# VH-VL binders against q9umr5: the designs that were tried, part 152

Target 1, 268 residues: q9umr5
Amino acid sequence: SYKPVIVVHGLFDSSYSFRHLLEYINETHPGTVVTVLDLFDGRESLRPLWEQVQGFREAVVPIMAKAPQGVHLICYSQGGLVCRALLSVMDDHNVDSFISLSSPQMGQYGDTDYLKWLFPTSMRSNLYRICYSPWGQEFSICNYWHDPHHDDLYLNASSFLALINGERDHPNATVWRKNFLRVGHLVLIGGPDDGVITPWQSSFFGFYDANETVLEMEEQLVYLRDSFGLKTLLARGAIVRCPMAGISHTAWHSNRTLYETCIEPWLS
Key: E = the ipSAE of ESMFold2; O = the ipSAE of OpenDDE; V2 = 0.75 times the mean of E and O plus 0.25 times the DockQ between their complexes.

## First folded at step 5 (VH-VL)

Design pd7 (framework fv_nofazinlimab; at its last look DockQ between E and O 0.26; V2 from the best seeds 0.00; counts 0 for: pae E 6.8 > 2)
Fold by ESMFold2-Fast, scan of step 5:
Structure pd7 (fold): chain C 268 residues (1-268), chain A 122 residues (1-122), chain B 112 residues (1-112)
Amino acid sequence: as target 1 above (268 residues)
Amino acid sequence: QVQLVQSGAEVKKPGSSVKVSCKASGGTFSHYAISWVRQAPGQGLEYLGYIIPIFGTANYNEKFKGRVTITADKSTSTAYMELSSLRSEDTAVYYCARVGYDSYGYEPFDYWGQGTMVTVSS
Amino acid sequence: DVVMTQSPLSLPVTLGQPASISCRSSQSLVYSDGNTYLYWFQQRPGQSPRRLIYKVSNRDSGVPDRFSGSGSGTDFTLKISRVEAEDVGVYYCMQGTHWPYTFGQGTKLEIK
C-alpha cells in the first residue's frame, strides 16, 4: 500500500481547492489515505506562521504515528513554509517526500496583480514599514516578506523566515537542521508564469539581491553555509527540481500534466 | 494632519452588543493599523486588539476572543469595534488609536480618538 | 502575558520640583531588531491619552524637553525635570514587544 499523504493549503485557501489533486492521486495510487488539513482556512491563514505550525503539528502527529513506513507532505504556496518549519521542529517526523508546490521558500517581494486585491499598487516598496515590526509579525504574510532593499530589517525583525532559513541565529538552529535532514526527498515545484510568487525562483530557494537580480540556490549564503541542510540534501541526491511554464498560481494543484510529471513519481 | 473621530456614547443592556466606529482623516488609511483600547471608570488601560486594514483582518487579546470583532472599511476610512455578550464589567470608555509608521517601522498610538463611553446597565 | 508594574501609583509633587516614575516589565522588552518597544503616555483629566515617549527615550513632537525617558531591558523611568501645573494627570507605560500588548496600572501625578 501507499504511504499516507498530508496536504497543507496556502493563503486565503481551504481544503476544497485540492479536489482535483485528490482525484489524480486516487487514479494513479488507489487506496492512498489523503488528509487535507482544514486548519487556518480563509482569513485564518493570516495568523502568525508559528501559530499555524503548532496547530498543524498537532494534526499531523497522529497521522505520522499510524504510518511507521512514513508519510508524504504536499504543501501549497504559504503552506510550504509551514511544512518547512514542521520538518525542523518535529524531532520525530517520518516524512519521505516533502512536495513544495510554488512556495516562497526564500520569501516574497512583489505585489503582483493577484495580490493587488489585498494591497495598494505601490505597497511592495513600503510593506517593509508594516512587516518589520512586532505588529506586522503577527500576520503570516509579514513572516515571509523579504525586502531585498531592507535586508537588515528583514534579518533582525523577521520572526519566522529568517530563523527557519538560518539567516539569523536561534538557540534551536542545530536541532532544527538535524530534524529537517531526516526528510527523504525535497521536491521543489514552481514556474515563471505563476504570477503571484515573486520572484518565482523563490520556490527553488533562489532570490533577489539588492539590485533585484535573482541569485539561484547554490549562490545563497544559506546554501553555502548549509544553515539548515540544503547543501547536504543536494549532495545526497535528495533535492528534486521540477519547474514548469504555463501554470498560474491557483492551478498548481489542478493541472494533470504537472501532477504526472512532478508529483506522482514521489508518492510511493 | 490626522484625526480619529469616534461615534457617540451608548447605553446597552447586559447580553446585547455594541459597535463603535472610528473614522480616520488625513494620512493613508491602508498604511497604518488601528488599535482599540478601553478604560473602565477610574481604572487603567486595557488592550483589546488591532486591525491592519490592508490585510483585512484583526488580532485580538485572548481575554476578548470570541466576543470582540474589529473590522475596517477602506472606502470610508473607518474602523469598527464590536463587542458582544455585554456585561457590567464592560462599562468603559473605548478608544481607537493609530499604529502609524514613521521612519522605518510602526510607531504605536501617535493619534487617539476622543473616546466612546459604553455603559452596560439593566 | 507580560506584566507591567508602575511605582509609585500616587505621586504628589511640589510645583517646580522634579518627578520620577518607574516601570518594570516581567520580561525583557528588547525585540529581535534591537529596539525596545516601551512607551509612555499621559492622560489629563477628561482627555484621551497622548504619547509622550516612544521606544524608551524618544520624545514625541510637541512634548516639552522637561520630559525624558530612560531604561533598558526590564527597568524603565519617566522623569519630569520641573513639574508644571499642566502635567497633572495619569501616566502609563506600555510594552509593544510581546503580544498581547500590556499597560502599567498608571501613576497619578498631583500638585501638593
Scores: ipSAE 0.649, ipTM 0.837, lowest interface PAE 1.8, mean pLDDT 90
Fold by ESMFold2, look of step 6:
Structure pd7 (fold): chain C 268 residues (1-268), chain A 122 residues (1-122), chain B 112 residues (1-112)
Amino acid sequence: as target 1 above (268 residues)
Amino acid sequence: QVQLVQSGAEVKKPGSSVKVSCKASGGTFSHYAISWVRQAPGQGLEYLGYIIPIFGTANYNEKFKGRVTITADKSTSTAYMELSSLRSEDTAVYYCARVGYDSYGYEPFDYWGQGTMVTVSS
Amino acid sequence: DVVMTQSPLSLPVTLGQPASISCRSSQSLVYSDGNTYLYWFQQRPGQSPRRLIYKVSNRDSGVPDRFSGSGSGTDFTLKISRVEAEDVGVYYCMQGTHWPYTFGQGTKLEIK
């Protein structure tokens, strides 16, 4: 039998968005118990990410308890950051595959329609003035805003991303790293035609340097310092990188070729 | 131009409740926190709490947590503050104030309502 | 809660002379982003409060340059270089670094 699958959706999203993914799982792995968590839907997805992590933690505990052999996570967009934090804060998670579906794992530095809706007078070059304030950190988008031109502000003001990346010292860093390293596989999915995640390489732990040149995962300080376990996972053979061109941000969970290539092999 | 327009003065008996409204115009309502601050006659300012309408939940100053309820109606761009179990010491002018932002940063209490006098007397 | 202490509470001043109001916080107001969220408000008789100064020393739009703010950490000052009749009212400091926001007791500026 197949391990249960837990699905965590992204910003301005709902469980209905995953109907095609559910169909693919049912066709290829009949009998798999799939739970799409119906929390923080729509505008509620703008609530602080630590609040979302706590809510999703409460929802996954009973599911994991009923499956002592393990579970898989499929986490889309902003949901991938929620899931990575879950893996860090849960001392007793039993996640085998963590499938990160076009998630801004190293942060976001791009103008999007929902940012214009939320902060209509701002562009990416000045959004740091809002996002790195106490007010801005009340919004999930600002919890992973990563301005490469204001790294000192990011390091000191980020209430979420700088912490889960181990870019700022905190008393839980050692425990979070240990917990995260319990995952069986980290499956990174994304691509150049996403159109929302900026840079798209953030889905693979790549990100801009101060000149907006993209540095790959292995060139990032968080990898080189092994701050939360990326180098250890890679050495263990536990990181899978599955890029795919031609897929827009809203289509990652409704593309059969992507499912068969990047997701299905990891749903043991 | 952002404007905050509050409901009119009220006279209430001890033990009752009052609900004050604050209608916002000239900006996006859902994202801006609406804060409530009061001022007893001849006294200073006292912060009650706030709501961010898009989330629908409010945060309260602990001094008032059991007695104050702050809500928002996004369809009318109106925030409400309800204070229950009124006492004579709750006689005050109640203000709403916005916590805003622009492309240059965070702007707490950049706009204030005109105030609503609430008088609690027998 | 962070206690904000103003002095003096009553400030009689002669027209055209300087005025200075002190505000002290019980905790540092420096936030993790390096900013200090200390504000000054003016309340003229019978009116709503008006923000004068944000983040220690920045004047709001339409605030005369005779108003200035200064300070750091826990000690802050509002200065009026030359008091005018329209400056009569109560001045409040407020901190926005620590939840909940808290105000000083107010300083009533009067013309003597």
Scores: ipSAE 0.049, ipTM 0.573, lowest interface PAE 6.8, mean pLDDT 89
Fold by OpenDDE, look of step 6:
Structure pd7 (fold): chain C 268 residues (1-268), chain A 122 residues (1-122), chain B 112 residues (1-112)
Amino acid sequence: as target 1 above (268 residues)
Amino acid sequence: QVQLVQSGAEVKKPGSSVKVSCKASGGTFSHYAISWVRQAPGQGLEYLGYIIPIFGTANYNEKFKGRVTITADKSTSTAYMELSSLRSEDTAVYYCARVGYDSYGYEPFDYWGQGTMVTVSS
Amino acid sequence: DVVMTQSPLSLPVTLGQPASISCRSSQSLVYSDGNTYLYWFQQRPGQSPRRLIYKVSNRDSGVPDRFSGSGSGTDFTLKISRVEAEDVGVYYCMQGTHWPYTFGQGTKLEIK
């Protein structure tokens, strides 16, 4: 039998968005128990990410308990960050494949069309004023806002991303790293035509430097310092990078070719 | 000069709802947050919640969650606070206040509205 | 929730004399950025509250220098060096570090 699959949605999303993914999984892996977690849907997805992590943890624990052989996680967009944090705080998770589906794993910094409806005025240069404060950090968007021009503020004020990245020292860093390293495979999916994740390389732990030059995962301090285990995972062959062009952000979970190429191989 | 102008006094029956408005002028509404605080007669201040208009949703004090709804209209630079299922203990002056910012982040309550008295009485 | 405790709750003061109000938080108000988001407000009779102090010790513009804020961690103080008649009202401390943000009970300053 196939291992159960748990799906975590993204910002302003719901379980309905994954109807095609469910169909693909059912066709290629018949009998797979797929659970799309219907928590923090719609506007509730703006709740603080740590609150979401706690809620999702409560939901996945029973599923994991019933699947001693392990489970697979498919986590889309913002959900990918939730899942990474989830795996960091859970010392007893049994996740075989963690599939990060177009997630801003290294943060977000951009005025894309997706963000423009939220920020009709060019907010990229000024959002730090909102996000790097107690008031802003009560919203999920701010929890992974990563302003390369205000690195000090990010490192000090980010209550989520900087912590799960181990970029700011905290007493749980070692334990979280250990927990996260329990994952069998980390599958990173994204692409240049996403249009939302900015830079799109963030889905692969790439990000801007102070000059907004995109650096790869291997050039990031979190990798070089192995602050949460990326270097270790890569060394043991546990990281899979699956870039794909021609896919918009809202289509990652509904593209058959993408599924067959980047997702299906890791559900067996 | 930044100003917050609130709607007029309200008299409501128990079980009904009230919606108070707060219009901001003299600043960039979209870049700020609006807080709502109430004060019962002769009592202290109680934080209801706040909204960051660009995010389109509010953060609520759990004590009022389910009864209070805070919204914002960016086009008119107006924030709203709606309180439903009114009770006598909801009788209070309701204040809106701006959460401004400096170069390092947000600072709350740099400007206040004049207050809106809401009386809940049978 | 963080509990803010003010003392005293009633503060009768003679004109020209100093006044001091204490505010204690049930948790540290130091945020991850190193700032302490503790605020003091003044509410004169029949008026809206007015912010006097932000982040423990910073006076807002227009606030007389006879007002000063101090403290750290969980203990904070508002001082008035020379109380004037216009200082009559209720003073509140507020923490903006931990959601939900909370106020002290208020201290009523009156002239003897």
Scores: ipSAE 0.755, ipTM 0.886, lowest interface PAE 0.9, mean pLDDT 94
ESMFold2 (binder alone), look of step 6: mean pLDDT 90; pTM 0.921

Design pd70 (framework fv_nofazinlimab)
Fold by ESMFold2-Fast, scan of step 5:
Order: C-alpha cells, then sequence, then structure tokens
Structure pd70 (fold): chain C 268 residues (1-268), chain A 122 residues (1-122), chain B 112 residues (1-112)
C-alpha cells in the first residue's frame, strides 16, 4: 500500500550508491516498489541537464502511469535539479513527496575535485569564464554553476538553472510553475558538513550575495516573486526543511539516522 | 606542442564500418577534447562530434547520431571515430582536431590531425 | 542548424593586392556572455585546416599581421592586406556559438 519510490542519482553516480537506502526503505516500509533509475551513470552524468531531464522523463512516465495513488521521488545531489525540471516539464506528474537530498537548488560556487578533473587550472573565482561559454554549458556541472560575483553572466548564460528557477524569462514559465505546484511535499535535506555543496544552504534555496554572505530562501528574489512557486508551496505548508550536521556529501543516502529523521516520515 | 597523428587510409565496402584513430602527444591528453570533422573530395567541412577523454563523455551531431561512435583510450592517448553502415557519400577525409579548454575558456580547433582518407566503394 | 554563407566562393587576386572574404550567419553569433564565437581557417592544397582567427578578430600565434578579422552579430569579414603566394588555398568561417559547429562553404583564393 506504500506509494512507489523513484530514485535519481547524482554526478558520477549509479544505482549502486543507493543500496543502503533501499535496505532502510525495505525495513521500515516493506513492500515498497523502489526503482533506482540507471540512466546517465558515471561519466554520462556530465551530459547537459536538459538532455538528462528528457531521458529521465521517458523512464518515469510508465512508473507514474501504473501508480494512480501517486509516487515519491528521492533525488540526490545533481539529481535534485533533474527532478526540479521533471516536475516543471511534466503536465501529468503525480508526485507526492519530492525529497531533495543535498542538492544545489540555487547553484554551486565551490571548488571540487570533479571540477578540477574537468578544468585542471580551475579555481572557483575563474570558472565562470568556461562555464558561461557555449562549450561550458554542454556540461551538467556548469548548468548549475552560480558565481555570485558574476551574477549578470549567470543570468544571461545559464541554460538550465536560471531558467528552472525563473531567474530569467522563458516562454514555458507559467506552465512550468503550474506543473511544479502539483507536488504534495518538497522535502529539503542538507547540512553544514556536506563538504561539496557550496554554500550548503543552496540545498534549502539559500545562496551567496555578492559579498559571499548567505541569504536564505525567503530573501531570494525567486521566492519573493514566487517565480516557480516556492512562496505558494511554503504558504500551503508543503515545504519541509530537514538540516542535519555531521554528514558528508557521499553519506546522505547511507546514514540511518538521516533516513529515519528526514526521509522515512515522507514515504507514505 | 600538441600534435595529433591519425591512422592510414581505408577502403571499405558499402554497409561495413570504419574505425579511424587519432593519437595525441604533447600536453595532457585528458586536458582537452577531440573533435571529428570530415571533408568529401572537393567539398567543405562537416562536423561529426567530440569526446572528452578524461571522462569519456561523447556528443554527436544529430545527422550522424546512431551511426557514429567516438571513444578514447587514455592509456595510449588515442581517440577513435567509428562510422557504421557506410555508403558512397561517406567517402571523405576525416580529421581529428583539438578543443582546448580550461578555466579561462575554450579554444576549438587550434590543432588538427593530418587527415585520414576513407573511400567507400563497391 | 546555423547556416554559414561565404562570398565570394572563388577569389582570384593579384599578388600584393588586398583580398576580402565575407561570412554571414543565419542567426546571431553573440553568446550570452557577450562574446562572439566566430573563427576563420585556412586550408592550403593537400594540408589540414589551420586556424587563423578566433573570436572574430583575434589572431592566432604565428599568423602574419596582414590577416585581420572584423564583424559583429551575423556579418563578418576576413581581410588579407597584401596577398602573398603562400596564401593560396581555401578559407572557411566557422561558428562555435550554437550546437553543432557549422562551417561556411569555403572561399578559394587563387593568384591571377
Amino acid sequence: as target 1 above (268 residues)
Amino acid sequence: QVQLVQSGAEVKKPGSSVKVSCKASGGTFSSYAISWVRQAPGQGLEYLGYIIPIFGTANYNEKFKGRVTITADKSTSTAYMELSSLRSEDTAVYYCARVGYDSYGYEPFDYWGQGTMVTVSS
Amino acid sequence: DVVMTQSPLSLPVTLGQPASISCRSSQSLVWSDGNTYLYWFQQRPGQSPRRLIYKVSNRDSGVPDRFSGSGSGTDFTLKISRVEAEDVGVYYCMQGTHWPYTFGQGTKLEIK
């Protein structure tokens, strides 16, 4: 009687990363049908996010169609942005709980080994030069690069995040907002010890201003203008915030206490 | 200095496949992308696709998607372009070319291979 | 796909005289970062293409200063101030703003 759960992985990830999560779900909600989508695994996770959204969309349609009572999404890291876009582009989704597991919802501005593998001379201060070029936007990690010192370039050049956040106009914005608002619950999870998502408050729609001072969700223009429905969801009581300290980026999907506190309550 | 050296000329039958290599030297193989461009005899340049060897990520021009596969072997610093279901109009010189990129931007096609003639004949 | 149109397609020039090649794109090549990703290549007979100009007007290292690029939006020009015998070949413009990369038809520069 539990709604099916669809899991979307992150950068350089695969379905194997979620074996502990599946164990926890099986223990607390036996009989739950859990589908971990095995698309854009490993290096393929670098493909443009809009391409990934289309592929994941095709995979989730039959699962949602077979579950008239609804489904839950658990979307990890970069996967949380894929799920944000899925909820906006799908006119017919039946998602109850969207569980965003340490995802950079307002973007990323931090040095990581993955960025340095792709761009060996990179520092966070100079990455805007490649990420906001036509070449850079062909990589998923650049699709959500948000340099707070070059916000004008982010707004003009981001082919993905600025559009799904309603920070730049798009012909489909009204439809995307309507579709996103059909979600039952937006469960936001993240924490200060993640070590990868920078600022960690990006997982809660907070982000740096030009002085690298974090402004929380309610201070963001996106929220104040209700560009894609955050203010409406919060007023409806549909946004859940579950911050937890002591958890590193690769541990969110394998920490039992995190699961019991932040995920388990939303898997009806 | 970056140098790209391609495999030798190929003669193939219609319906077969061809696999052309491009060996890179100078610089770090993983620090740039390798693109493939073809040129039919007496004609202009046509883009096929690219690969980023460090991650194995490839992307293709839609015209060739489903027929072209671009791969890389980091141990030999070599990129490969395989084109299947060959027809006479695939007769062309196939070039590999570097797309340099770093935190300061990208530089498409600053270095080219010498070209590989692929002839498709019955 | 963006269509790149060159003119003329055949350019006979007297040694020491200037030469000019036009390139037009079917869409603006200005990217959201304010840069214009337009490139010029030279292909001498029997050789691989060689990049001469990047981002409209920047000359590659080793390219003689008699070569210059200019233009904006959809209309671009490659100029050779004084044609030398070694300049014989086919010249291509290319856009890198929109996927996939596309090239002009090529302009064959020949000595009269």
Scores: ipSAE 0.417, ipTM 0.703, lowest interface PAE 2.9, mean pLDDT 91

Design pd71 (framework fv_nofazinlimab)
Fold by ESMFold2-Fast, scan of step 5:
Structure pd71 (fold): chain C 268 residues (1-268), chain A 122 residues (1-122), chain B 112 residues (1-112)
Amino acid sequence: as target 1 above (268 residues)
Amino acid sequence: QVQLVQSGAEVKKPGSSVKVSCKASGGTFSSYAISWVRQAPGQGLEYLGYIIPIFGTANYNEKFKGRVTITADKSTSTAYMELSSLRSEDTAVYYCARVGYDSYGYEPFDYWGQGTMVTVSS
Amino acid sequence: DVVMTQSPLSLPVTLGQPASISCRSSQSLVFSDGNTYLYWFQQRPGQSPRRLIYKVSNRDSGVPDRFSGSGSGTDFTLKISRVEAEDVGVYYCMQGTHWPYTFGQGTKLEIK
């Protein structure tokens, strides 16, 4: 039948959030084995992303081993960054479609209720002070905080995102790139009405320059240098961009039109 | 001004567990983390772990992982440290201490509780 | 884990004279933000530790100016320019750069 689907949730999330997504998959691809991973749920989603990557890795290994034809990943919000790292650290993954559902692939630079809970007096312009400290890097949301006005601090202090994006050198970079390039399709989904992911183009590897002007993926040094394989994947025809207006951050996994347009075609 | 007040001294048997409390007053309980540090008689300071009360997120020094559990009750502004499978080597004064943080950085251990003596004897 | 080594472990000092305590770390304490997360604590007999110095050289509010911290990378010093009777106790350095937080073994300051 259909390849198994593994779902990785986002910040302060759980498997319950994906009940509509599971309905849609069952309707269009009946018999698909869908596993929504119940790891790092709720408050545990704040743990360092490298810790989450290790835990999710242990959970996906047996699923991948039992599916020699391959598996698909659907990774929502922060979960998309976990999946980015999984594809890089696993030298034996058999992922066909990696579906990134409104994930801040180049980072986050926007105020949210999640940040206000951790840092009640914060403004986005001041978060670099705590996020790029040793304490800050123990929180997942700081692992992908990307202040465009302090790019030097982001490059030097980010323990996660700058490394998996190849923005800072790492001994494993060549192996991580090779592993990531094994993916069949990179399906990027996001949109201007998300309201949380800032800038929304981060879901498509676009991001702010120092003047807060958004530069798209093809203008990024990580793409131009092909640091982890984006240019190679695009040349191979393996990157799918599926922007959709009118969808808020918590609705990406429960919109039927979004599912039919952007997700369903990639669930062979 | 933050004040941390801990529960009273405990005497426990080997193999049992102990649960020490740390009640915070002053400041906003959700605006800082609570760490636990112990000191055996005549010895130095040893870090056990922390909790962020607003989220219940805890992290532990690997040496104590599996035996220590740190929790918080936001309604009473109280953090707890529970240590199981007690041995005579666990005899120590246990301190709670604040790790303050905000958009301007973090300040570890700027306020401490008075300490709780835990004696493990048979 | 980062090992913090203090010397001397025992420091007898004549009242009014200066005192100096060394702290060495097994790894650099400079974080990627350019800050050094090295702290000094004082523990008077029967009391909880009290933070004196944060980030190598900054005095906490209420700490007398006779206390000063200095150093960089892996080598740090706490100095007391003129020891007073109230300074008796154990002094600890601590690093906050690398998980988990680790302390030096302590230096006991006594009036001789």
Scores: ipSAE 0.339, ipTM 0.703, lowest interface PAE 3.5, mean pLDDT 90

Design pd72 (framework fv_nofazinlimab)
Fold by ESMFold2-Fast, scan of step 5:
Parts: C-alpha cells; sequence; structure tokens
Structure pd72 (fold): chain C 268 residues (1-268), chain A 122 residues (1-122), chain B 112 residues (1-112)
C-alpha cells in the first residue's frame, strides 16, 4: 500500500488542473489515496498566505492522522509556499516527500499577467510600492514578491516569505526549523522554460542579487546560515533537484515525462 | 471624481437578512476596492470588510465572518453587502467607502457613500 | 485587534481658539515599510465621514491648512489652529497598519 498523497494547487487554480497528475499516479501506484484540496480555489487563492496556511492545516490534520506511515505532498506554484509554511507550523506533521512543482521558494520578481490585472499601471520595478504595504500584504502574490532592488523593504515588509525563509527574525523560528527538518525528502522541480516563475531558479532556492545576477542556493545567506534547515537537509541527502527544460508553467502537473522522471520515484 | 451611491433605508425583522448596494461612478471600478463600515446610532465606526471587484475576492472582519457577504457586479459597477441572522444590535448606518491603490501605494476611505440606515426591529 | 483610544471624548471650544485631539494605539502603527498608516476623519452632524489627514500628517485636498496631524509610533495628535463654526462634529482616528482597520471611539467637538 502506498502512502496517501495530498495536492495543493497554485494561484487562480483548482483541483481540476490535476486530473492528468491523478491519472499518472493511478497508473503507476494503483490504490494510492490522492486528496486534491479544494480550498482557496480561483480568486480565493489571492487571500493572504498565512490565512491559506491555516485553512490547509485544518484540512491536512485528519489525513495525516489516518496515515501513521506518513504522507506525501505535491504542491504546485504558489501552493509550494503554502506547503513550506505547513511543514514549519505543524509540530506533528508526518510528511515523507514534499514535492515542490515550480514554486517561487525565494520569491518572484517578474511581470506576470496576474499582477498586471491586479495593478494595471504597475511595472515589476514599481510593484514594491504596492506589495510592501499593509494593503499589498493582504494579497498572496505580494507575500512572495521579492524585489532584489529593494531587498531592505522585502526583508522588513514581507509578512510571509521573509519570515518562513528565516530572512527576518521571528519568535517561532527555532520551532519552525525543527518542524521543517522532519520532512523525509524535499524534491525541487522547475525549469528555464516555465515563463512565469522569475527567476526560474527560485524553484531551487536560487535568486537575484542587487544586480539581477542569479545566485544559487548554496550562495544564499539562508542556506549558509541554515536558517530553516536547507544546509542540514542537503547534508542528510534529503534534497532532490530535478530541473527539466521545455515545460511551461501550466504544464508541470500534466507532463508524463516530468511525472516519470521527477515525481514518480518519490511516491512510496 | 469618484462617487459612491447607496441604496435606501431598510427595516428588517430579527433573524432576516439585508442586502445593501453601493454603486460607483467615476474612475475605473476594477482599480480600487470597496470597504463596508457601520455606525450604530450615537456610536462609533466599526469595520466589516472589503471586496476587490477585479477578482471578486472579499475579506471580512472576524467579528462578522459567517454573517456578512460582500460581492460585486463589474457590469453595473456595484458592490453589495449582505448581513444575515439580523439582531437588534445590527441597527446602524452602513457605509461603503473606497480603498484606492496604485503603484504609489494604497489610501483607504478617500470617498464614502451617503450611508444606508438599517433598522432591525420586531 | 488594535485598540485606538482618543482623548478627550468631549471637546467644547470657543470660536477662534485652538483645539487638540489625542489618539493612542495599543501597538505601534509603524509598518515594516517605515510608513505609519494613521488617518483622521471628520463627521459633521447627519453626514458621512470625510477624511482629513492620511498617513499621520498629510492633508487631503480641500482640507483647510488650520488642520494638522502629527505623531509617531503609538501617540498621535490632530490640531485645529483656530476653530470655526463648521468644524462642529465628531473626529475619529483610524489605523490601517493591522487587520482589521480599527477606529478610535470619537471626539465630539462643540462650540461654547
Amino acid sequence: as target 1 above (268 residues)
Amino acid sequence: QVQLVQSGAEVKKPGSSVKVSCKASGGTFSSYAISWVRQAPGQGLEYLGYIIPIFGTANYNEKFKGRVTITADKSTSTAYMELSSLRSEDTAVYYCARVGYDSYGYEPFDYWGQGTMVTVSS
Amino acid sequence: DVVMTQSPLSLPVTLGQPASISCRSSQSLVYSDGKTYLYWFQQRPGQSPRRLIYKVSNRDSGVPDRFSGSGSGTDFTLKISRVEAEDVGVYYCMQGTHWPYTFGQGTKLEIK
């Protein structure tokens, strides 16, 4: 019998997007109980990430309780950040594989149609004015906006990502790190042809410096300081990196080759 | 430039619901949010929640969560606040107010509706 | 929720004299961006509230220069340098730093 799989969707998304993923899992791991969480669907995905974390926490608790051998998480795009926080705030999670599908783990700095719809007159260089305000932080997309030219504002105003990444101090940081370190495997998936996640290396904990030069995970202060456990996980052999070219942002959950290469091996 | 016009006064029985409208004119309806604030007779101001019409997303003060629903119709540039399970304590003037935002920041309550008196009595 | 406390609650003033209203918050209103999201509103009898001051000290368009806002952190003041008859009404401070928005209990300004 296979461990249950919990799926968390992304921005402006719903469970319907994962129909192909469910087919693949059923084909390769028949009998797997897969729960795609229908919370914060569509426009509700814009709600603050801490609110989403609380709602998803309430939904995953009974699933984890029924599976003493553990569960797997597959978390897509923005959903990967929700799952990052879930693993930190839950004192008793039993997650084996956390599979992050093209999630902006170090943040986002790129013009997307979603931000243009919300803030029509704003360019990426100006979104810091909105996002790093109390109003902006009530939008999920602003919770992980990371302007490399205003890193001081990101560090001070981000109510979510800077805290969960240990880039700014929080009273619960030590407990969050301890909880996150209980994860069996951190499987990072992403690629250069995503077209939405900017820089795409954010899915692998890489990000821009002030000159927009991408620094990889091992060069990040959060890794070097082991702020939430990345260095410890890597030393333990628990971090898996699975980059793949040729996959657009909306195709990560519906590409068979990607599934077979990057996801299937981690669904015990 | 922006004007908010609300529906007329309502008298409701305890346990019923009321739906107040707020029609916006001037400016782009989708470029700002609409908040709802109430004021009981002779009392101060109390915040209920807001809606962002461009996406239909709403957020509520926890005190009213489960009883208040805020919606918007972009085709008529109208926001609605519905309050259910009415009690005598819900008797108040209900105001809609704009929250403006752009690349330079956000500014709450720069324009207000005229208010709608909701009386809850048996 | 952030508690906003105003004083005085009743403010009788002689025409042409200055008036001052205090507003204190239960926690700092300085947001992480370094800005302070404190606002002052005027409500004349029978009218909707009207915003006078945004972000502590900035006067809205059309607001007379006799109105000024000041303060920082948790302590804020609205001053009227010379009270006029049309200033009669209730004045409210509001914080926009922490969800949900919260208002002071109001200060009723009356002419003696």
Scores: ipSAE 0.042, ipTM 0.572, lowest interface PAE 5.8, mean pLDDT 89

Design pd73 (framework fv_nofazinlimab)
Fold by ESMFold2-Fast, scan of step 5:
Structure pd73 (fold): chain C 268 residues (1-268), chain A 122 residues (1-122), chain B 112 residues (1-112)
Amino acid sequence: as target 1 above (268 residues)
Amino acid sequence: QVQLVQSGAEVKKPGSSVKVSCKASGGTFSSYAISWVRQAPGQGLEYLGYIIPIFGTANYNEKFKGRVTITADKSTSTAYMELSSLRSEDTAVYYCARVGYDSYGYEPFDYWGQGTMVTVSS
Amino acid sequence: DVVMTQSPLSLPVTLGQPASISCRSSQSLVYSDGDTYLYWFQQRPGQSPRRLIYKVSNRDSGVPDRFSGSGSGTDFTLKISRVEAEDVGVYYCMQGTHWPYTFGQGTKLEIK
């Protein structure tokens, strides 16, 4: 029998978005128990990421307990960051494959409609003013805002991403790293035509330097210092990179070719 | 330009609930959040919580969590604060106040409602 | 919660003389962005509070020049260079750096 699959949605999203993904899983792995978590749906997805992590943690504990052979996580967009933190804070998780669908793992720096709804006068160049304030950090989207021109403010003010990436020290960093390293496979998916995640290489732990030149994962200080285990995972052969062109942000969970190429092989 | 107009005074029995309204005009409801602050007679100010009306996101001071609910109706530009299980200690003037925000930061409490007196007595 | 302590709690002042109100926080109010989220409010008898000062030292529109704010870290001061009759009321400091937001106990300014 197949290991259960837990799905965590993204910003302004709900379980309905995954209807095609569930179809694909049922076709290729019939009998798989798939749970799409109905927490922090729609506008509730704007709540602080640490609050979301606590809520999702409570929901996944009984699912993991019922599956001693292990579970798989499929985490979309912002949901991939929630799953990053879940794997770090849970001492006893039994996650085999963590499948990250176009998630801004190193942060977001792009002008999108998501920001205009919350901050109508925003531009990517000025959003650091609101995001790195106490008010801004009460919003999930600001928890992973990473302005490469104000990296000092990001490092000091980010209450979530800088901590889970080990870019700023935290008393629990050693335990978080140990817990994260329990994961069987880290499957990273994303692509140049996403249109929302900026830079798209953030889905693969790449990000802008101060000149907006993208540096890939292996050039990041986080990787070089092995702050939460990326270098160790890569050495174990546990990191899978699956880039695909031609897929827009809202289509990652509904493209059959993407599913067959990047997701299906990891759903043992 | 921005004006916040609150509902009228209320007298309530212990154990009941009260719901106070705050209607916004002059600015756009999508451009700010609404906070609630109370003041017992002759006492200082105490923060209850806030709501961001356009998104429906609310957060509460832990002291009142479980008893306070803050909601908003975008169609009428009105925010509501409901407090349940009323005690005599809840007798206070309840104020709504705006929190402006944009890409340049946030500006808490630049405009206040006129206040609503809630009296809890037998 | 962050405790905000004001002194004095009662401030009788002669018209035309200066007045000074102190506000101290139990924790630093400097946020990670380098800004300090400390605010001053005035409440005249029977009226709603009115914000006078935002982020330590910035005067709100319509606030007379005789009002000024200063301070850093945990120690802040509101000064009125020459008290006028309309300045009678209670003054509150507030911190917006730490959740939940908290107010000082208030300073009642009255004319002697």
Scores: ipSAE 0.133, ipTM 0.653, lowest interface PAE 5.5, mean pLDDT 89

